# VHH binders against q9c0y8: the designs that were tried, part 6

Target 1, 316 residues: q9c0y8
Amino acid sequence: MSASHPGILHEYTERLVAFELVGKSNVTLTSNVTRSLLLFVGGLGDGLLTVPYVQELVNPLDEIGWSIVQVQTQSSYIGWGTGSLKRDDEDLHKAVDYFLHIGGADFSTRKIVLMGHSTGSQNVLYYLTQSILPNYLIAGIAQAPVSDREAAYQFNGKEKTKELVDWVKAEYLDKGLGNDVLPRSKVENFFGEVPTSANRCIDLTDVRGNDDFFSSDLSADDFAKTFGNLKEISGSTAHSQLILLMSERDEFVSPSTDKAQLLNRFRESIRPTTSNSSLSGIIPGATHNVGPKSSPEALKWLINQLITALRSFIDQ

## First folded at step 1 (VHH)

Design v6 (framework vhh_vobarilizumab_d1)
Fold by ESMFold2-Fast, scan of step 1:
Structure v6 (fold): chain B 316 residues (1-316), chain A 123 residues (1-123)
Amino acid sequence: as target 1 above (316 residues)
Amino acid sequence: EVQLVESGGGLVQPGGSLRLSCAASGFTVSSNYMAWYRQAPGKGRELVAGIYSGGSTSYADSVKGRFTISRDNAKNTLYLQMNSLRPEDTAVYYCAKGLEYTDHSWRGEYDYWGQGTLVTVSS
């Protein structure tokens, strides 16, 4: 079904946009009243309005004085196949800088929270670990953090995935062809019709590839290099908060994976410990995208958890 | 083998100018996010300016319009041009490369910091 949504389309660069959905109050980030924002990043294949629960967050967030903004990056829709977490991070920093300067924003009162869905979770964790954070960027939320590598093992087989990795390294990376698009016949079982570079394939499917944050076979040392490296907030010794929300019935996570144990391993690896949030948890009955096949309580749980988190960030 | 070496700091009067340089070795500046940070006594490190691999730049609000980050790809060197200096700009300035948290030795990417260079703005 098609629909029309009231909102503001923000041009945060010459080439890229971010869409702010407007709630019942009609208050926006361009208003004279300072509003905080949840900056939302989708996963592979996502763009504006493709993650259905985002629309359901608009009015609950509006009621507590927050706007939700969906960011389009160069990786949106099919662009991710020739992208990287580093390129996504560059786009996200431009979006954050833009939203600090619209409407005469007061940096002391405007707060920004990054929220990612699926591989958007990798985007959030990457952002929080790459540089000292602006003082208005207070937290990251990762919804459905999933191992893309282990998903490839599940759907294509572990040996076939490792054979692909070895072939890409030998035929492309060792020859300096990392930016070349792989033949579709070699990767369509992994990435469908999406043009996928050698570098992007390795980032997603190799052990300890750049996207490989959430695999259950990673060591405590591996997690210390990611979850252990949350950055300081500029001008402060405080660190950003990270909230991890796994889906109980995530179809991209093997049934053999103990999700509660894996979540605990992530949480224990967060350093400094002051950045470890008790608001992390498992969304009851949720599919990967908290979609229509989820249990009826899943969406309400997610909304309530997010409202609780956003309120706690203002009170801190 | 990877090194960042800052230079160009010193004592300058308010309203003066300084240009900081950061000579990089063991990696390519143009292929990485690079940044200048500063730390005043008793304060945390503050991001001053950044330059992304694609060439776009970002600045802290306190320095916008006064400082300019640039790089010379041929010399593999990062610069910070500081104009209209104020006493509150007094700090140790650090050159930094963006964090690579998954070790891909075949990519040659690392997170490194220089030793710092002191800038004192005083009469």
Scores: ipSAE 0.000, ipTM 0.228, lowest interface PAE 12.2, mean pLDDT 85

Design v7 (framework vhh_vobarilizumab_d1)
Fold by ESMFold2-Fast, scan of step 1:
Structure v7 (fold): chain B 316 residues (1-316), chain A 123 residues (1-123)
Amino acid sequence: as target 1 above (316 residues)
Amino acid sequence: EVQLVESGGGLVQPGGSLRLSCAASGFTFSTYAMAWYRQAPGKGRELVAGISSGGDTSYADSVKGRFTISRDNAKNTLYLQMNSLRPEDTAVYYCARVPSDYFEGSWSKYDYWGQGTLVTVSS
């Protein structure tokens, strides 16, 4: 349905924007430079306002002194097909840097939480593991972390997915054509109409590809490389909290997958152990995007869980 | 234009069997993964069984060993064979065309659901 949303469109870097939704208080990140920030990144295909629950978070967050900002990256909408987690990470660091330096002050007292949906969960985990974190980035939240590779197995078949990987390696990667867009006729069943590079295809669909963080067939050593490698916050030996929120009825997760056991394996792998948030859990009755086909309790549970987490991060 | 039409629901006694069918039209059926979902009273829609374009199947733990999903690409039809039915299986059953593996936003409008067929398991 058509709708108007009050907010501020921030230009955080050349050609990229972040949209701050404004709640009933009318307090903004520009009107209060110490106001806390939930920076939201969507999944594959997402852009501004495409994840339905984001607009439902505005007023609950506003009530506790938080703004929610949706970040547009080069990977937004269909751009992901020629992107990478590294390119996404560069965009997210620019957004975080922008919001920490509004008003011209280095080392703002603004508290920042980075939240990802779907493949945004890979973005969050990648961000927390690559380098020393900006000061006041106090938590990462991964909503609906799912295996893209196992989703491909579910929808296209394991054999067909492995055939695609082998073909892309032989016809593109072995020939130095990793940045070339694959013929749509060969990958349309996997990626629809999205122009998808050979490198991006492999990142998403190969065993231990660059995006392959959440697959149930990964080893403890694989999880130690990601979950076990959270970086320190700049100026401190402290580490960000990691909160993992899986959807109980996630349509992108095989029904044969024990979600509770898989979540426990992720959590057990988190290092340092102090970053393993007790607020991680399974959203009861939730579809992948906590959308309208979810149980009635799902959205309320998500909102309450986020409010509980965000309140715990602020000494008020 | 895209249509999914379920049939085969009804009243059955515990331990009985039903076969659900879903007739698909308006798209190239053989290239899409398909699934059966159900919605029980007071619950959201949950995945019961899935079948990939390549024929690989998956099942919710609660139906594993009792239900069998299959497809007939020549007839553009999806099936769910339900055996050893329990009162807990009472729900509206929906046929669904599964979205592209990686699309959350841009292609959600192309994800289609049938109107559902009621299955009641009661004596």
Scores: ipSAE 0.013, ipTM 0.399, lowest interface PAE 7.9, mean pLDDT 87

Design v8 (framework vhh_vobarilizumab_d1)
Fold by ESMFold2-Fast, scan of step 1:
Order: C-alpha cells, then sequence, then structure tokens
Structure v8 (fold): chain B 316 residues (1-316), chain A 122 residues (1-122)
C-alpha cells in the first residue's frame, strides 16, 4: 500500500541518503536542541521503509528525545550481492560522521546507537569489533541475528549448499575471480535474481565465511573472535553495549535450534563482560521482521525493550 | 487490489495426497517470487517451499522429496503438490508473494493469502 511519511532525507555522502522519520514533536536532528539517534541498518534486500516496525518506533523514540534514522548503503536493495561487510562498514562510518556534525549548538554531545536487522546484525557486530568506535557511539543492537549459512542449509539442503561452496572455490576463488558475478543459473535458488559475486556467496554460505557470525555449529573460540572483540570508544576506555534480540518464531532459524541456548552462547562470549547487556532476549511471538504475522505482543515488547535501553543511556 | 486466494485444503488420511492452489490477482504474477508457508497449532510460521520468478525451487528439509511447488504464469496460479502426507504436516498453509529484495523468503512477504487448513488424520 502507498503512503507518505514526514521526515528529513539526509545526503550523508555522495549518492547515499539516510531518512529521518519525524515524530509528533516535529523536533529533528537539525533542530536547535541536542537530540540523539538510533541509526538503523536493514538486512539483505532492505532499503528505506522496508522493515515495517521501524515506522512504529518513531513516536515512542520521539517521546524520549531520540530520532530514528534509516541508512541507505551501497548494499541496499540488490546491491548486497556484490558487496561486503567491509564496504558496508565504510558507508556506516560516513553516516555516523555526518550525524555527529549536524544540528544545534550541542550536537557534539549526541548519543548514537547502531541497530541492525537480520544481516544488519552482522553489520553492527563488524562495526563494533573492527576499529576504534566513533565518539558517542554507545551501543549496538542486533535484531534477528541469524545464520545465513544455516538458512541456506534449511531451504536448499546442507549437501547442496556445500556443493555450491566447493564449486565457487574451485571455479572462481582458486582462479582469482572472487569479484566475478556467478552465473544466475547456478545460484538463483540461493540468491534469486540478485547479481552475486563469488566472494559474497562464500562470505554468506561457507563455514567461517566473513559473514558467518551466528551459526549454531560454531565453537566458543569462533564466537570469541567476534563477540569477544568489542572495541573501545574513541577518547575513552569504555566499550559499547551489545544488545541481542532474537525473534521467537524466526522462520530463518531451524525449529531444532534451541534459541535460548544459542543466545546464551553469544552472551557468554561478549568481552568485555561490561558490554553484555541484560536487555538481550527473545522477542515473544516475533517473526523474523517482527511483522504483521507476529503475535500481538511482539511489537509492543520490542518497543518497550528499546525504550528501556535508550532511557538507560540518557544519564551516561 | 493485490490478492492471493488459496484452495485445495481439507482432511486427508496419512499417506494421502493433496494439491493446493493459489490464485493471484492485481499484480504482474510472473515478476514475483512465490512461496508456501505453514503454521501448526502452537508453532511458528515456517517456509515449506519457494519458487523464484525464473522457476528455481527450494524446499524445507521436512518436505523435500514429498512436496512439489510449481507455477503457471498464464493462469496466475501457484501450486503445491503434497504427497505421502504425515500427521505432522497438519497446519494452515499460506501462499505468499515477494517482488524485490532478500534472496530468502521471510514472514513479511509483500502479499499474503488468508490460508487454507490441511488436516492429516484418520
Amino acid sequence: as target 1 above (316 residues)
Amino acid sequence: EVQLVESGGGLVQPGGSLRLSCAASGFTFDDYAMAWYRQAPGKGRELVAGISSGGSTSYADSVKGRFTISRDNAKNTLYLQMNSLRPEDTAVYYCAAKRYGSPWFTSDMDVWGQGTLVTVSS
């Protein structure tokens, strides 16, 4: 259904935009008051306005002095197939830098929380672990962190997925053709109509590929390399908090997976331990996107959890 | 007016077969990836089978070799042929359509049908 949304479209770098939805207060990140933001990154195939619950967060966040901003990256819509977590990270740093330098007299005291949905969860974890965090980036939130590799196992079969990985390695990676787009006929059942490079295919579907952070078959040592490596905030010895919110009815997670056990394994691996948020949990009755087919309580739970988290940051 | 209407559900004996149909209207059917989802009492909604706009198919492990998804673009219709039905296949089956985006089928598809009940029991 078509709709109009009041907001500000920010051009944060050449050719890339971020959309700030405006709440009932009409206060924005360009206003004469200090205002903090939740910077939202979608998953594979997402862009502006594609994750339905984001629109539902506008007024609850507005009431506590926060804006929600959806970021478009080079990986938005179909661009992810020839992208990487590193390229996404570069776009996200440009967005963060932009939002640290706009607004009223006190914009430099602005707090930033980076929130990801689906593969946006990999973007959040990558951002928090690869380099010194920008000033005022105080937390990451991963909503529906799921294994793309195990999703491929679920929908295409484990053996067929491993056959694809072996073929891509032999015919592309071993020949130095990692940036080449794979023939559609070989990968359309994994990636549909999206042009997908050999490197991107391996990142998503191989054991310990560059995106393989959340698989249930990974070891404690594997999790220590990601969750165990959160970086300091620039100019401080403090680290950001990481909040993990799994969906109870996530259709990308096998019914045989114990989500509570897996979430506990992620949480036990977070270092420093002061970054392991007690606000992590399972969203009751939520589908992957916390969408219309979720139980009635799912969206309200998510909103309340996020408001609780953001309120806890106001006094810091 | 974009709409998906499922039919073909009903009561069937274990080992039996059913064919579900999903009639699409109000959009360019052949541009959409299509999927069948199911939801059993007390369980979450799960993807059963998907078919791309190009005709490539994928199946949940629990139904692979027993169920076949197909599409007829001339009739704007999606099908699910279900063979060797088991009591655990009892669920409401939903037809869904998705135009652009993620390679994976999600519960937040662009268009959803209202569902059709399949009961496998004596």
Scores: ipSAE 0.015, ipTM 0.498, lowest interface PAE 7.0, mean pLDDT 89

Design v9 (framework vhh_vobarilizumab_d1)
Fold by ESMFold2-Fast, scan of step 1:
Structure v9 (fold): chain B 316 residues (1-316), chain A 122 residues (1-122)
Amino acid sequence: as target 1 above (316 residues)
Amino acid sequence: EVQLVESGGGLVQPGGSLRLSCAASGFTFSSYDMAWYRQAPGKGRELVAGIYSGGRTSYADSVKGRFTISRDNAKNTLYLQMNSLRPEDTAVYYCAADFSGTYESLYPGDYWGQGTLVTVSS
C-alpha cells in the first residue's frame, strides 16, 4: 500500500540521501538535544523503506532516545551490480561523517550503531574492519548474514555457478575488463535485469571473493581475516561490538547448514574477544527479511533484542 | 499466511502450448514483483520470466519469443503463457513473490508456491 512517513530527508553528500524516520516525540538528529543514531543499510536491491521491519523500529527507538536513519548509497536499488563493498564503505563513511557534524547539542556524545540487512551485513563487517572507526561508532549489527555464493549454489547449482566464475575470469578479468558489464544472456539466471560488472559477479560468487564473508565452507583462517580484524573507535581504545542476528528460517541458507554451529564459528573468530556480543543469536521463526511468513513472534523478538542492545550502549 | 498456488501444468507434446496460473493470497499482490522459475530433475532452479509491480517484464534467453508473463492485479493472479514447447522445457514450474521495494535478482522471491509439473514428451 502507498503511505506517508514523517521524517527528515538528509543530503549527506552529492546526489545521496539518508531518511530519518521521526517518532512520536518529534525529536530529531537536528534538534537541540543529543540523540543517538541507528544507521541502517539494506541488502541487494534495497533502498529507502524497502525493509518493512525498519518502520516498526521507529517508535521503540524514539522512546529510548535513538533515531533510525536509512541510508541510500550508490548501490541502492539496481546500482549494486556495478558497485563494490569498498564503494559502499566510502558512502557509509560520508553518511556517518555527516551525522557526526549536525545537531544543536553536543554531537560528540552521540552513540552510532551501523546496522545491515542481508548483504548490508557484509557492509557492516567491511566497515568495522578497514580503519580506525569514526567517533562513537560503538557497534555493528548484522541481520541475516548469509553467503551470497552458497545462495547461488542453492538456486543455480554449484557447477553452473563455478562455470560462470571460470568464464568471467577467462573472458573478462584475465583481459583487464573487470569493470565491463556482463552480457545479460550469460548472467540473467543469477542477476536478472541488473547490469552486473565482471568484478561484482566475482565478488559475490567466487570462493573467497571480496563479499565472501559468511560461507560455511570457509576455514577458521578465512574468518580470522574478517571477524578477527575489528578496529578501534577514533579517540578511544575501545572497539565496536559486533552483533550477529541470523534468521532461523532463512530461505537463502541451505537446509543442510547448521545455523547455530555456523554462528558459533563466526563468534569464535571475533577479535578482540570483548567485541563478541552476547546479544548475537538466531531470530526464532524468522525468514530472511523477518517478513510475513515468519512466526508471529519473530518481529517482536528482533525489536526487543535491538532495544536491549541499544539501551546497553547509552549511559544510565 | 502468504499462499501461492500454481495450476495449469500437465503433459503436452513438443510444439504444444500451456498456460500456467498462480493464485496469490495473504499479501498486497499489486505491490510485489512476481516471477516464474523452473527446476528440472537433478538441476537447480532457473529464472524463466519476471514481471515487476510496474508491469515491466523480463525473460530468460531460452524462452524469449515463446513464453509470455502477465499479471491481473484485480484477481491477484500471475500467468505464464507457454508456446512452442520443447522437451527441454520439462520441469516443475514455481511461482515466486518479491517485495516490490526489494529487487534482488541473485535470489528468487521471498515466497514460493508448491510448483506445477510440466512434461513435454511424445
Scores: ipSAE 0.000, ipTM 0.203, lowest interface PAE 15.0, mean pLDDT 87

Design w1 (framework vhh_7w1s_2)
Fold by ESMFold2-Fast, scan of step 1:
Structure w1 (fold): chain B 316 residues (1-316), chain A 120 residues (1-120)
Amino acid sequence: as target 1 above (316 residues)
Amino acid sequence: QLQLVESGGGLVQAGGSMRLSCAASGFTFSYAMGWHRQAPGKQRELVAKISSGSTAYDDSVKGRFTISRDNTKNTVYLQMNSLKVEDTAVYYCARDEYSGFWTPKSYDYWGQGTQVTVSS
């Protein structure tokens, strides 16, 4: 621990927190002024402050009247291994509800954007397309949307991954043991020390598993079932928007994958088509988390793209 | 504490070959490993990366460099052929910041580096 950050730690539900970073204006979501809100959810293994660029977004967002809040879910840190996108979605809705009613006030007109990193991109897509609860988000932003299944193919081998899937189905799912934690000795090459349920393993590694939104081998019909089903914003006839920001040097994406072509397939599947679909793109020189090994322009590009996107949402 | 120890660097003539090795200690879980290099006055850059079933190379070294590993001994090798003056750099063995595996531990570990000098 080498740094302190001014902000407000919100307990949005029992045992779960959301951390609002405070910018130079010192205006917060608890102020009597209605502020726009970027809710940030990380990927597998992430928690508060683990995605470095989030800290860099505070002042640029503050300058345009937006607060950034990092949401801790039950899946934060090691919790994801026994979780699901459905459980994450329930946590995210509790956070949204909290920020619409914070301090007993009515902030129902607050503009809310959900941004996900890595598997947080799956959380965004699930919230906007598969959630059964009303949608109060005007848009979602998916940074580094990656196929976890194809990452497993890349790092563990395709046949080894398929062998794992077959074994988990035969020994767990077919026997009604989907919630059981898999033996570490069988899955440590995939999930390390994280306790991982049979259901969670299949969600991440099986073809068309519940998390399998971004794989390059999926069909146009597969993409139409996800990207093609953006929800209407609650109380409005307008559909929520989705922006996809892939990292050019993403270490979780196979070198054999044509990222530009794959991104184009995602974009073309987004329905209804939005006026800001052109804001989707590839972050030049970016590693998966836009981290220190990225090219110098990567972070600046991301910040500028996000500011442009957030400004466009207010104009609608 | 995780440690990466590089060896095999030195002085070599253009057109020659050299093999670097990286001994890793404290790694008990699967991870992606890479070789990076830093030339004088330049930023550190990825040269080659290896994981189970996959390798990747920077375009400048494709066909000349080969990365391999022995998981039983926790060692990674970089075989460098047809060396050029512009390959002169300190070469670092590293574990990726994110390895493609879903663990909460940081994977951004670096060795001390080994100098490779290619003379004309």
Scores: ipSAE 0.005, ipTM 0.232, lowest interface PAE 10.4, mean pLDDT 85

Design w2 (framework vhh_7w1s_2)
Fold by ESMFold2-Fast, scan of step 1:
Structure w2 (fold): chain B 316 residues (1-316), chain A 118 residues (1-118)
Amino acid sequence: as target 1 above (316 residues)
Amino acid sequence: QLQLVESGGGLVQAGGSMRLSCAASGFTFSYDMGWHRQAPGKQRELVAKIYSGSTAYDDSVKGRFTISRDNTKNTVYLQMNSLKVEDTAVYYCAAGTPYLESFGHDYWGQGTQVTVSS
């Protein structure tokens, strides 16, 4: 359906935009320096307004003094195929810096939470634990953190996925051609029509590739490298909280995977332990994107959980 | 808008065969198409997948089930042979790639019941 959405389109850096959806109050980040923000980053293929629940968050967040902003990165829509978590992190830091300061705000007046969906969950974890730049976020929220590698195993077969990885390493990485786009005929079954570089293919599909944070076959030592080093908030001795929200009926997670056990393994690896949020959990009846095929309770649960989290980050 | 409609389910005796059809409207088959199933009290699981000329199957159905498509009719088929009682489930047609389904679209059919009697 065609629709109009009230809001402000921000140019946070050259050629990249972020859309601030405006709720019933008509309060914006530029009109109020104490207005807090949830900065939302989507998954592979996502852009503005593509994740169904984001629009449903606008008014509940507005009621508690929060704005939601959807960020467009170089990886939005089909751009991810030639991208990396590092490039995404650079774009996200530019967005955070922009929104932290607009309207005369700074880190002492404005609270920022980064929320990711799907591979946006890798973006959140990378920002909080592996980013080399200062962190001004008070929390990260990962919705539907899933293994892209194990999804490839499920949909393409484990042996075919390993054959692809071996071929890309031999024919591209070993020859210094990591930035070259792979022939469509070799990767169409994995990535469709999206131009995909050798490096990006390996990042997503190889064991311990740069995006491989959430696979169920990873060791405690592997999780300690990703969850074990949350950064201090710049200008503070506090560390960001991490909230992990898995979808109960996630179609990208093998039915053989015990999601509760896997979530517990992620949480047990979080350091410092004070950053392990008790608000982490499994969204009842939710599909991967908490979409129309979810149980009716799923969206309401997600909204209530987010409102509870955001309220806990402010003194009302 | 994409709509998926399944047909061809019903009751069949163990060792028999059945063909399921999934008709898509307003869609091109550049994306993955697949069949999932859900037995009572169990999670929905992938059975078979097709994208362009490539196919993949769950180990429990390899050699027994075949997925195919007819692009002129915008229809995907699941041919089920040597059916077992444990194949009893509601079968769902789905569309989208693992890396493009995060466009915020869960493309699923309504499901069709397959019951295999001993």
Scores: ipSAE 0.000, ipTM 0.233, lowest interface PAE 14.3, mean pLDDT 86

Design w3 (framework vhh_7w1s_2)
Fold by ESMFold2-Fast, scan of step 1:
Structure w3 (fold): chain B 316 residues (1-316), chain A 121 residues (1-121)
Amino acid sequence: as target 1 above (316 residues)
Amino acid sequence: QLQLVESGGGLVQAGGSMRLSCAASGFTFSYWMGWHRQAPGKQRELVAKITSGSTAYDDSVKGRFTISRDNTKNTVYLQMNSLKVEDTAVYYCATDKSYGLFPESTEYDYWGQGTQVTVSS
C-alpha cells in the first residue's frame, strides 16, 4: 500500500493546485477561525509530497495554529526545464493572493511565510527582491540555498560546463532559439531525461545567469543586487524577514566551500538590515534535502528552528 | 525495509576485469539505478546509470565499463574492463525515481553500504 494523507486540495488557478496537509486538530485555512500558513515551494524535480520533511512539519505547525501548504507550479516535476524564475514568481503571487482571500477569517490578520527548498530558495529570494509586484509576506525561508552553476562544475567539470554554455549560446541564443529544447544526448549528464530549453540551461549554468544567486565566486556587488534589495510589503513600510538555512553536509556544495563563511557573506549583503534574521544558520549534519543520510539531530533541529520562527509571529 | 547490497569487489591488477552486482530486496526494481564511487577525501561521483530507455557513463569509464540490469533478479551490474589504478574507490549502488537537475548530485532515496575496489599496478 501507498501512503494516504488527509488534506485539502486548493485550486489557486484554473490549472494549478496547492495541497494543505491537515493535522490532528482538523482545523484548516477554510475554517471560520483565522489560521496562518507556511507556503512551501520545492526544488527542481519536486512536486506535492516529494520532500519528506514537509510531512514531518504538519503536526508541529498545527499545534501552534499554522498550516503547511505545498504549492504546485508550472515548474513542478519535470516542468522546470522549460520554465524561468519569472514564470515561477507569477505562479507564487497567484497562490499568495488566493490564500489571502479564502475562509471566513479576517484576512488582514493572516500571516504568510514563503519557504523554499533547493532552487525553491531562488524562488523565495526572487519573490522578495526581484518581484515585479511585491505582496504581503512576513518572512521568506530559504532551505539549502545552493549554486546550481557550481554544482554543475563539481559533478560535470568546470570546463565541460563552460563548453556547454558556449555551445548553447552559439547554436541557440545567438540564433534566437532560446525557447527550443536542447537535444537530450548533448545535455543528459546535466539534466537527465528532463526536456530543457536553451534559456533554462543558461539561467542555471552561466556566470550571472538569471538563477545564479548563491555562487561562492560572486562579488559583494553581485550579492547587493539580490540580498541588498528586499522589497517593502504592499501598503506598508515594513519588510519581510529572510531566514537562510544551509545544510552542513550538502552534496551540491563543493567540500572546498566554507559554508559558514558563504552564509555570512549572504547575510552581510541583506538590506534593510532589519530583514537579516538571527534564526539563519547551518542545519547540523543535514544532507541537501534533510534526508535519510542526515545525522539523527538534523530534522529535529530544522523543526525546532521553524517553530521558533513561526511562534514569534503568533506572539506579535 | 529496502536494502541494496553490493558484491563482487576486491583486489585486481591494472588491465584486469571485475563485475560488481547490486541486489535489491524489500522493494520492486526502481525506474533508475546508479553506480557511484568515492575515493578517500573526495566527493561521491557518478560512474554509470541506467534508466528505462538509456544508459549514461562518466567520460573516464566510457568504452571500459558497462551497466546492465536483470529485473527478474532485482539486480543491477557494473562490468568493469581495462581497469586502471585510478579506478580504485568504494563503489556504491543507489536508487532514485527523481528527475533532478544533476542526476549524479541528486540525493538518492537509498544507498548500499559500498564495496571496495582496489586496482594495483
Scores: ipSAE 0.012, ipTM 0.327, lowest interface PAE 8.4, mean pLDDT 84

Design w4 (framework vhh_7w1s_2)
Fold by ESMFold2-Fast, scan of step 1:
Structure w4 (fold): chain B 316 residues (1-316), chain A 117 residues (1-117)
Amino acid sequence: as target 1 above (316 residues)
Amino acid sequence: QLQLVESGGGLVQAGGSMRLSCAASGFTFSYAMGWHRQAPGKQRELVAKITSGDTAYDDSVKGRFTISRDNTKNTVYLQMNSLKVEDTAVYYCAREYGSWKTPLDYWGQGTQVTVSS
């Protein structure tokens, strides 16, 4: 829709920005008032303002002293096709570092929560598992964590997806051409107009590819490498909380998948066990984006769940 | 910006045929286009997709439904044959971003298909 949104556009590093939507209080992260931050990263194809519920979070978060910031990474819009979770993680660390140092905030009381939508859920889980976390990062939230590989199986066919994987391995990876962009005519059925490297294709579509965190056919050992490997917060023996919020009517998850059972398998794999948030759950009636096509209860449930989580991080 | 207008839905008897149309303005069909459907109490699912050189179908409709496009009219079609009561749903046309990554919430009103019997 054609619209104007009040906010602050932050340049957190060269060429990359983060957009802070301003709530009714007009208090921002650049104000000389302590304010906590929900840093939001979207999924494949997302950029600023592309996930509608983010706008709906602004005032509820503002009421409890939190700002919401949408981060643009190199992978935003169509950039993901030549990217990686590692490159995204580097961008997210730069954003987090930037928000630690802005304004006159008292950093001893500031909290940062990293929230991802769709493949942003892979970004969150990757961030929490690769290295010691910044001392102000207290939680990760994954909304609509879905298997991109199983989505490809659902919409392109399992055999056709496996044929793509085999072809990319034989014609590109085995020849050291992993960084080459695949011919559009060969992959447009999977990736449309998005320029996609051989490495990125495999990361998303291969069994145990670098992005393959949420597939229902993965083993307990596979989940132990991700969910079982949450890192310590710097300067502490504490670990961040991980909150997993699946959409009940997620169009990118096969109807044959028992979402409650899959969510329980993810949660049972979380280590340390104290990082397994009781606030994880299934958003009733929610589409993938928790948007206008969801049941009327879905957005309200999401907002209430997030406010409950964020309040718990401020209070004991 | 992209505008998609679905039409052609209605009431049809089991075993019958129906053709849905999706008229597009503001772009060309060089991008992937899809038809999705949602029945009451069920999740929305992709039933058919067309790219510049290829088509794909959900197993539940394969052999019965055909997706096609007319680039001169900027229109994509879903030809539905041998309709079943289980095909009853609201059908949505969507531009498929990155093949299967089209956000549901960017779609219009859809068109209702009701199969009796």
Scores: ipSAE 0.012, ipTM 0.373, lowest interface PAE 8.7, mean pLDDT 86

